# VHH binders against WD repeat-containing protein 55 (WDR55), part 30

Target 1, 353 residues: WD repeat-containing protein 55 (WDR55), of Arabidopsis thaliana (Mouse-ear cress) (o80775)
Amino acid sequence: MEIDLGANAFGIDFHPSTNLVAAGLIDGHLHLYRYDSDSSLVRERKVRAHKESCRAVRFIDDGQRIVTASADCSILATDVETGAQVAHLENAHEDAVNTLINVTETTIASGDDKGCVKIWDTRQRSCSHEFNAHEDYISGMTFASDSMKLVVTSGDGTLSVCNLRTSKVQSQSEFSEDELLSVVIMKNGRKVICGTQNGTLLLYSWGFFKDCSDRFVDLAPNSVDALLKLDEDRLITGCDNGIISLVGILPNRIIQPIGSHDYPIEDLALSHDKKFLGSTAHDSMLKLWNLEEILEGSNVNSGNASGAAEDSDSDNDGMDLDNDPSKSSKGSKRKTKSKANTLNATNNFFADL
Key: E = the ipSAE of ESMFold2; O = the ipSAE of OpenDDE; V2 = 0.75 times the mean of E and O plus 0.25 times the DockQ between their complexes.

## First folded at step 17 (VHH; framework vhh_sonelokimab_d1)

Design g4 (from f1 with S30K Q99E; at its last look DockQ between E and O 0.26; V2 from the best seeds 0.00; counts 0 for: pae E 4.1 > 2)
Fold by OpenDDE, look of step 17:
Structure g4 (fold): chain B 353 residues (1-353), chain A 123 residues (1-123)
Amino acid sequence: as target 1 above (353 residues)
Amino acid sequence: DVQLVESGGGLVQPGGSLRLSCAASGFTFKKYWVSWFRQAPGKEREFIGAISRTGGSTYYAVSEKGRFTISRDNSKNTLYLQMNSLRPEDTAVYYCAAERRYFIGYPSYYDYWGQGTLVTVSS
C-alpha cells in the first residue's frame, strides 16, 4: 500500500504496539497514519511540529509520544492521541538535528549536522551526555544495550563508539574517503555493518573498529542510504537508485529485492510485528510493503531447487549411426517483433514545481 | 573558494544538440548530488535532472526525459548535460547546482550554484 504525504518525508517510525506509522516532512509537519490489513493508509493526525524540516521521528513512552527532530535545531515531543505538544527543546543542538534513535525506555540519542551527539533523558528533558567525535553530519546511530555503547556513523567517513557508562568516546575508525551513511548491529552483537556512499557495506568486528574486517561490494554501485536490521543474519538496504533489497550477512549476498521507489530511498522502518516494511523516498510517497508475504514467497522458491538429480544411468549403447549427409532446409527466421510495452509511468511529480 | 562554472552554452538551431559542462572546485565533488536547472526569461527556475554521487543513478524531470542526459566524471570534478532535439522553448540560462544531503529538485536545499550558461535555440 502507498499514500501521498503531500510533501517529501525525511523519516518514519512505527508505533511499537499498534498499526500506526509516523512521518516527518520537509515542511515541518508530523503526520500520523493508521494502516490495516486491507491495505489502506489513513491520516489520523497532521501537526505542524517544526518551523523547518522535520528530519527524524521516533515513538517513545510505549508509543504514547512521538519525538521529532528538526533543522530548526529543536527536539519536540508530541502526544500521539491528542497531537498536543508535550515538550519542546528549542535549542537542543547548535546545528540542525539530523537523526534520532531510542536508546533506553527513558533515553534517546540525537545527532546533528556538525557531528555532535547528545543523549537525552526523556523524563527529565535534559541532556545527560554529549559526544563530539565527528567533524561532519551524523548520518546514523545504533545502540548496543548490553554494553551501553552507542555506535555512530558520520559524513566524515568514520564510525565512533560512545560509551554511555564512562561518557567517553571509546573508539573511532580510521578515516575513509567514503561517507558512512547508515549503521546496524548484527550477529548477536558481534558485527557492525555500515552503508557507504559507493554501495559497499563495511563489516566491523565488535571491539575492533579501527578498520573493517570485511567488505561486501556486490551491491549495486549506489549509495546505501538506509539500513534496517531484519534479524541477526539479514538486513534491508535502501539505495539511491530507489531499490529496497533483502541482504544476507555472512555469508554476504543479495537475497532478493523487496520493492522500489522512483526516487532515492530516504528511510526504512519495520512495523511492531515485522509484518510491514515502511519506506520513504525523495518523493512524497510513503509505501508499506507486506514483508511477511514477500518473505514467504522466497522460501517456496528455495525449496524446489533441491529437485531431481535423477541419476539417469543412460546405458550408452554405442549404435553405429550411419553418416547420411541429408539436406540444408532453410528455416525461415520469423522475426517476432516483441512489442516493448513502454510503461509510460508518467510520474507527474514535478508537474507542480 | 567553492565554484561551479558552467560552459558550452550558445546559439543552436532547432533540432540541434548541445553539451554543457560544469566544472566544480573548492569542495569534495564526489560527496554531492549534482543537478541541472534552467531559467527562461520571466519564468521560474526549473529542475532538469540530477545525478547521484557515484553517477550510478540519474533522475529527470518528466518534460526532459529522453532528450537530456546527465553524466558526471568525478575524476575531473565535472558534470555534463547532453541536450538533444533542442526546441525554442529550451532557450534559457542553464545552471548547475550541488547538494549533499537533501532532496533533489528543491532549489532551496542546494548548497552551491553556478553562474549559469545561456542556451539560445533559434532559427
Scores: ipSAE 0.851, ipTM 0.924, lowest interface PAE 0.6, mean pLDDT 90
Fold by ESMFold2, look of step 17:
Structure g4 (fold): chain B 353 residues (1-353), chain A 123 residues (1-123)
Amino acid sequence: as target 1 above (353 residues)
Amino acid sequence: DVQLVESGGGLVQPGGSLRLSCAASGFTFKKYWVSWFRQAPGKEREFIGAISRTGGSTYYAVSEKGRFTISRDNSKNTLYLQMNSLRPEDTAVYYCAAERRYFIGYPSYYDYWGQGTLVTVSS
C-alpha cells in the first residue's frame, strides 16, 4: 500500500500500540496516517510543525505525543489526539536537527548537522546531556538501554559511544574513508552494524570499537542510508538505488528483496506488531509493505530453505524496534557556520511548568 | 577554496550536441551528490538531473528524458552533462551544484554552486 505525501519525507515512525504512522516532510509538515490491514492509508492529521524541513519524528508518552525535529533548529511536541502544539524548543540546537530517537520513557536524543548530540528530559523540557564527539552531521543513533550508552554515527566517518551514566564519550572508532550513514545494534547487544556511503556494512563487536570485526560488501556500490533491525539475526537495508532488502548478519548474506522505490530510500520503520514495514524515499511516497505476506512467499521463490523462519518474526523483538534510530539517514549542509553570540538552547529555559 | 567551474558552453545550432564539464576543487567531491540545473532568462533555476556519489544512480527531470546524460569521474573530480538534440528552448545558463544527501532537486539545500556556463541554441 502506498500514498503520495505531496513532498519528500525524511522521518517515519509508527505508533507503539495503534495503527498510526507519522511522517516528517521536507516542507516542514507533520503528517499522521491511519492504516488498516486492507492497505488503506488515510490522513488523520496534517500539521505545519516547522518553518523548514521536518527531519525527524518520534512518538513519545505511549503514543500520546509526537516529537519532531527540524532544520530550523527546533524541537516540537504535538498532541496526537488534538494536533495542538504542546511544547516548542525554538533553539534546541545551534544547527539543523537531523536525528531523533527515544532513549527512555522520559528522555529523547537529538543530533544536528555539526555533530552535536543532546539528551532531553521530555517532562522538564531541558537538556540533560550534551556530547560533541563528531565534527560532521549526525547520521544515526541507537541506544543500548542495559548499559545506558548511546551509539552515534556521523558523516565524519566515525562511530562514538556516549555513556549517559558518566556523561562522557566512552569510545570512538577509527576514521573510515566513507561516511557512516546508519546504525543498529544486533546479536543481543554483541554487534553494532553500520551502513556506509559505499554500500559496505561495517560490523563492530561491542566494546571493540576502534576497528570493525567484519565487512559485508554485497550491497556496494549503493549507499546504505537506512538500517532497521528485524530480529537479532536479520536486518532490513534501504539503499540509494531505491532497493529495500532483507539481509542476514553472521552469516552475512542478502536473503531477499522486500520492495523498492524509484528514488533513494530515506527512512524505514516497523509497525508495532511487525506486520508492516514503512518506507519513505525521495519520490514523495510513503509505502507500507506487508511483511507477513512477503516473507511467507520467500520459501517458494528461494528453492532453498529460507534464511528466515516465519514463526520467529512475529513476537520476539517488537519492543526494541521502536527505539532504533530510524531517522539515521539524513542529508546535511557541510558549511561551517560561525555561531552568533546568542543564548543557545539551555538547560531548564522553560522551567515555568 | 571551494570551487565548481563549469565549462563547455557556447553557441550551437538546433539539433546539435554539446558536452558540459564541471570541475570541482576544495572539497571531497566523491562524498557529494552532484546535479545540473539551468536558468533561462526570466525563469527560476530548474533541475535537470542528479548523479549519486558513486555514479551508480542517475535521476533526470521528466522534461529531459532521453536527450541528456549525466556522468561523473571521481578520479578527476569532474561532473559532465552530454546534451543532444538541442532546441532553442534549451538556451540557458547551466549550473552544477553539490549536496551531501537528501535534497535532490531542491536548490536551497545545495551546499555549493558553480558560476554557470551559457548555452545558446540559435540558428
Scores: ipSAE 0.353, ipTM 0.709, lowest interface PAE 4.1, mean pLDDT 82
ESMFold2 (binder alone), look of step 17: mean pLDDT 85; pTM 0.869

Design g5 (from f1 with Y110F; at its last look DockQ between E and O 0.51; V2 from the best seeds 0.00; counts 0 for: pae E 2.3 > 2)
Fold by ESMFold2, look of step 17:
Structure g5 (fold): chain B 353 residues (1-353), chain A 123 residues (1-123)
Amino acid sequence: as target 1 above (353 residues)
Amino acid sequence: DVQLVESGGGLVQPGGSLRLSCAASGFTFSKYWVSWFRQAPGKEREFIGAISRTGGSTYYAVSEKGRFTISRDNSKNTLYLQMNSLRPEDTAVYYCAAQRRYFIGYPSYFDYWGQGTLVTVSS
């Protein structure tokens, strides 16, 4: 199912419990769409959220509110039921805000085009952390809730790991030969996967962030602008050739196509029940793909995926099974510092998105 | 100093062919999407097509109907436009443009523009 938004969308997000999807548009509008399992995709609300492009969108407060970020450097909260402005942080960043993610139930992270990352308490509407780890735009972020660490990728070709308990940048990779555009955590926290501008997926072992442990080149030369974790063994890629693919990680392979746009993919998201994949591209379209139907009809195991021995052997050579989780399980170091901004240690929403 | 310089424009008969070049300097060419636009007298700039950073993907405005081909040579920092089966309606100033990210096809989101080269199709 699909609908023409009337303008290109930078980002989408799904409501955590109902059949709503939000889109942030190049003209500064926020759109809300209601969808049904087998049929319609209908605009429920249109909000003039920002005067410049709406670069990112995320539901908060169990879906009662939506946070948007803009090229005008502001962050806005909007009430879902009424469309009314709840809060407006006019100068949230010094430059265009490129991305937002949920961190805990009461905190979000934002990244800008100068490489600044900020953590916000959504109840107090205040900034609790600022990290300046990068020299170029922030391209992606993902959160490891068990260890309270934020993994950040940048156009400067590096990833960083920001520790929310210590308020410090704990690690930063070497230059990876190319811009990093997207990031997910997989394999129960043991691997970090980055999409790059040249189409290579870089696989980092948790705790060994200086250089990647493996490369998957089969998507080259098409940039991987969006990544979604589907489960601990599979992710979904969105590339600048317009193709959306299901990809297996260790063993690394393209499993099957999922869908396409006629223009480069911009963003991907999963519905709360994982039944639908939402996609946006440089074509002003919002498309929802029925994953149960698509994967059910073509989910045939290949000979390479039939044996657990192949997976075990590959994981044995490069997997960090017992080293880096010690910081996250060693106790709540962040909790022993000042509690000016409380972080919830059990948030793992990124595993579903 | 960033520069995009178009060349290869001129007078051509209907049905003819012309190849435009755009030489880039002052930035890392291979990290940019590059595009061709044109502007006929009294009209807005019109998107012709774009080519990805590595050249792996190309996108064209639907109005071109396969007559134009975009290519790039990152070793020479050069973008090309091959135009075939030219028509009088193709008369315009042709611009190359570069963008690091953001949406293709939107002139306001391009970081760098050339000064243009005139193509005239008439008999």
Scores: ipSAE 0.550, ipTM 0.812, lowest interface PAE 2.3, mean pLDDT 84
Fold by OpenDDE, look of step 17:
Structure g5 (fold): chain B 353 residues (1-353), chain A 123 residues (1-123)
Amino acid sequence: as target 1 above (353 residues)
Amino acid sequence: DVQLVESGGGLVQPGGSLRLSCAASGFTFSKYWVSWFRQAPGKEREFIGAISRTGGSTYYAVSEKGRFTISRDNSKNTLYLQMNSLRPEDTAVYYCAAQRRYFIGYPSYFDYWGQGTLVTVSS
């Protein structure tokens, strides 16, 4: 299912227990949509949350509130039921806030365009930690709860590990010419995977963050702008070519495509039950993919490949050598017309510009 | 200093072809999306198309799809616009722009703009 949001979305998040999805829009609005099994999206709420672009959205407090972050340097908490403003931190950052994640039940992390990371207590509405390890925009964050460590990626081409117990940056990777755009923790906390601008996934071993331990380069030469962990062995990629893919990690492989947009992917999120994948792009569209159906269809195709090792018995019959030399059959050059998949980009988005 | 310098504009007959170039300097070109725009006299600036950082993806306005091709050479810090089957309506100043982040097609989010090059399509 899909819906036109009316404006481009920077970020989406699903409610942790109900069929709601929130979107932060370029015009500063927060939208809330209800979705159902009948493949309909209905807007339940529209809130003018910010004066500038709403760049990040997260459900907090068991889904009772939505936190949004904006280019206006503020963080806002909105009540999901009423749409009322609960809290507004007007000067949360000195620069535009780019990303938000949940850290604990009572804490969130934010990152801004100049590389500052802040940890917030949602109850106290105060900043508990600040990290300034990066010199460019914070592109992504993920949290290792067991170790109380925040992994951060930046446009400066580095990842950092922030220890919330010690309030220190514990590690930072070596500089890469490639921007790190996204990050997830996989393999039961043993691996950190980063998406890059050139399409390569960088794999880091936990505790060894100076350099990557492996590179997955078989992805399309498109930036991996979004990474979403499905499980410990599989992640979902969103790329600048509009393609959403299921990818296996160790062994590294593209498993299958999930879907596509006509424009670059902006954000990915999973529903609370992992039945749906939400995606946004540079086309103002929110798409929900039935991930359960997509994944079930792939398992059926893997099972049938094992059967046909029929033991063709090598009957040895010795038949004779006859020599006949002849005919030069003219190899008909089948011109495989590579059907250029004309990406019928439904151009309506730019018609009003 | 950051610069985008368009070139290759000029007078062309209807049905003709023209290739524009945009030379970038003063920033890491490969980290930016780059786009072409045009502005005809008395009209608003129009998006033509964009190309991704690596050149692996291109996006075009519906009106220009099939006639115009955008390419880039990161080794030369250069963006190109191949225009075919030119029409009098294509007469405009053509601009290149660079964008590091955010949404393509939104002029307000571009970091850098060129000065433009004039293309005139006339008999």
Scores: ipSAE 0.854, ipTM 0.924, lowest interface PAE 0.6, mean pLDDT 90
ESMFold2 (binder alone), look of step 17: mean pLDDT 83; pTM 0.847

## First folded at step 18 (VHH; framework vhh_sonelokimab_d1)

Design ctl (from f1 with R53S R100S F103S; at its last look DockQ between E and O 0.42; V2 from the best seeds 0.00; counts 0 for: pae E 3.7 > 2)
Fold by OpenDDE, look of step 18:
Structure ctl (fold): chain B 353 residues (1-353), chain A 123 residues (1-123)
Amino acid sequence: as target 1 above (353 residues)
Amino acid sequence: DVQLVESGGGLVQPGGSLRLSCAASGFTFSKYWVSWFRQAPGKEREFIGAISSTGGSTYYAVSEKGRFTISRDNSKNTLYLQMNSLRPEDTAVYYCAAQSRYSIGYPSYYDYWGQGTLVTVSS
């Protein structure tokens, strides 16, 4: 299903438990749409949230509120039910806010156009952390909850890892000429995947962020502007050619297309039950894809190809080839006793946290 | 200093062809989307089309699709607009613009603009 929003959309997010999707628009509006599997998208709410473009949207507080970030440098919290403004952090950043993510139930992270990352307590409505590792816009963020680390990508061509426990930037990748546009954590926290301007997916091993461990180039030359984790082995890509693809990670492959827009993909999100994929582009269209149907249809087509292996009973005529016997040689037993040095180094890695 | 310099404009007869160039300097051209706009006398500036940073994607306004072709050469920091089957209504000042991100075709999202080159289509 699809709907014309009336203006170009930036960020989208799904409600965590109901069939609602929110979209931030270029004109500063926040829209809320209800959807059903059997029905069209219906706009439930329209709010003039910002004076400038609403660039990022996230549901918080179990879906009771929506946080939006804007080019006007502000962060706004809106009540989902009433549409009322709950909080407005004017001048949340010194520059336009580009991205928002949920970090915890009570914490969000924001990134701006000049490379500043801020962590916010949503209850206190205060900034708890600030990181300034980047020299260009923050393009993407993802949070590793187990380690309390924020992974950040930037237009400066680098990835950074911000430790929320120590309030320090722990690591930063080497400079790349290619902008990093998107980021996800996969393989149970072992891999970080970044989308780039040239369409390459960069794979980093967790803990080794200086350089990528692998590159996937099959999406090139189209920029990967959005990455969405489906599961530990598969992600969804949104590219500048308007194509949305399902991609496998290790082994790296394009699995199948999911859908397309007539313009570059801007954002991707999954519904609470993962039945729907939402997408926006550099147009006014919001599209919801029935991901369940799309993925099931692919399994049916793979199953029918296995049936036609007719067991041709090739009569394996047992040719008796006689091949010959020979030789013996004895070589020697040398016993060398190399000593089992029991290096017990119990690396109590987790003790000092 | 950042510069976009359009060239190739001039007088052309209806049905004719023209190729515009935009030379970029002072910034990393290969990191930007670049677009063509035009503005006719007394009219608003209109989007013609855009090309991605790598050149892997091109987009055109519906009205211009099939007549105009956008290309780029990042090694030369140059954007091109091939215009075919030109009409009197194509008479305008043509502008190149560069943007690092966001919605293509929205003038307010472009970081850099050229001074424009005049194209006149007349018999």
Scores: ipSAE 0.871, ipTM 0.935, lowest interface PAE 0.5, mean pLDDT 91
Fold by ESMFold2, look of step 18:
Structure ctl (fold): chain B 353 residues (1-353), chain A 123 residues (1-123)
Amino acid sequence: as target 1 above (353 residues)
Amino acid sequence: DVQLVESGGGLVQPGGSLRLSCAASGFTFSKYWVSWFRQAPGKEREFIGAISSTGGSTYYAVSEKGRFTISRDNSKNTLYLQMNSLRPEDTAVYYCAAQSRYSIGYPSYYDYWGQGTLVTVSS
């Protein structure tokens, strides 16, 4: 299911308990859409939230409010039921605000174009923490609730770990030779996965942030602008070639495509029940993908005969597990190796990346 | 200082071809999406196409309809536009532009602009 927003969206977020999705648009508008399982997407509300692009959106207060952040340096809270402005923090940052995440039920984090991160109490409408670890825009944030640590990525090519208990930047990685664009925590808190501009996923071990412990290159050369955790072993990527993919982590592999846009992916989100994936891109489109149907198809073993004894599936399992034919049919590993060989010939170019 | 310098413009006959170049300096070219725009006399600046920072993805405005090809060489910090089957309505000043983020095709969100090179298609 899909709908033309009339302008490009930067941010997308799903209501925590109902079938609503919010999008923040390049023209400063906030849109709310109601959806159902039969591909119906209906605009419930349109709000002129900001003077400049609306870069991020997040539901707060059990979905009663929406917080938006903008290139106009402000943060706005809007009532979901009425569309009325609830709070307006003019000059919340000194620079364009481009990221928001939920931290706790009553706190959110925001990041700006110059590397400033602020933590806000949504009820008092006040800033409780400020972190200045980065020399370039904040590209992504994710929160480790058990340790009260915020993991932040930046265009400066580093990640930082901001400790909300001590109010200090606890760790910062070395320069990764590329901009970090997106971030997720996986493997029960043991791994931090970053998407990069050249398409490599960098895997960091928690607590060992100097350099990554592994690299996954099969998405190269297409930047990974969005990452979304599906479960502890799988994530969803959104790339600048418009492709949305399901990716396994340790073992690292592209499992399957999920969907696509005709233009670069901007943001991804999961519905509250994980039945739908929402995507925005540089095509003015909001698309919802039925993950239950898409992932149900991926669980079907090729050639499985229904109603037959389990022993008859072994030859189809062998075909699906056959290293040579399935490996050749996947092509992506072969394409990646071929691109890697080509990239070796252009090593000086990619050393800058 | 950041510079984007277009070259290769000139006079051509209808049906002819031109290859425009845009030389970049003063910034890390390989980190930027780069795009071509044009502005015909009396008209607004219009998006022609964009190419990703690595060159892995290209996008074109619908109005071009397959006549133009955008490419880049990150080892030379140069963006190219190959224009074929030129028509009189392609007469315009052609600009290259670079952006590190934001939406492609929206002129106000580009970080750097060239001064333009004139292409004239006249029979």
Scores: ipSAE 0.392, ipTM 0.753, lowest interface PAE 3.7, mean pLDDT 83
ESMFold2 (binder alone), look of step 18: mean pLDDT 83; pTM 0.840

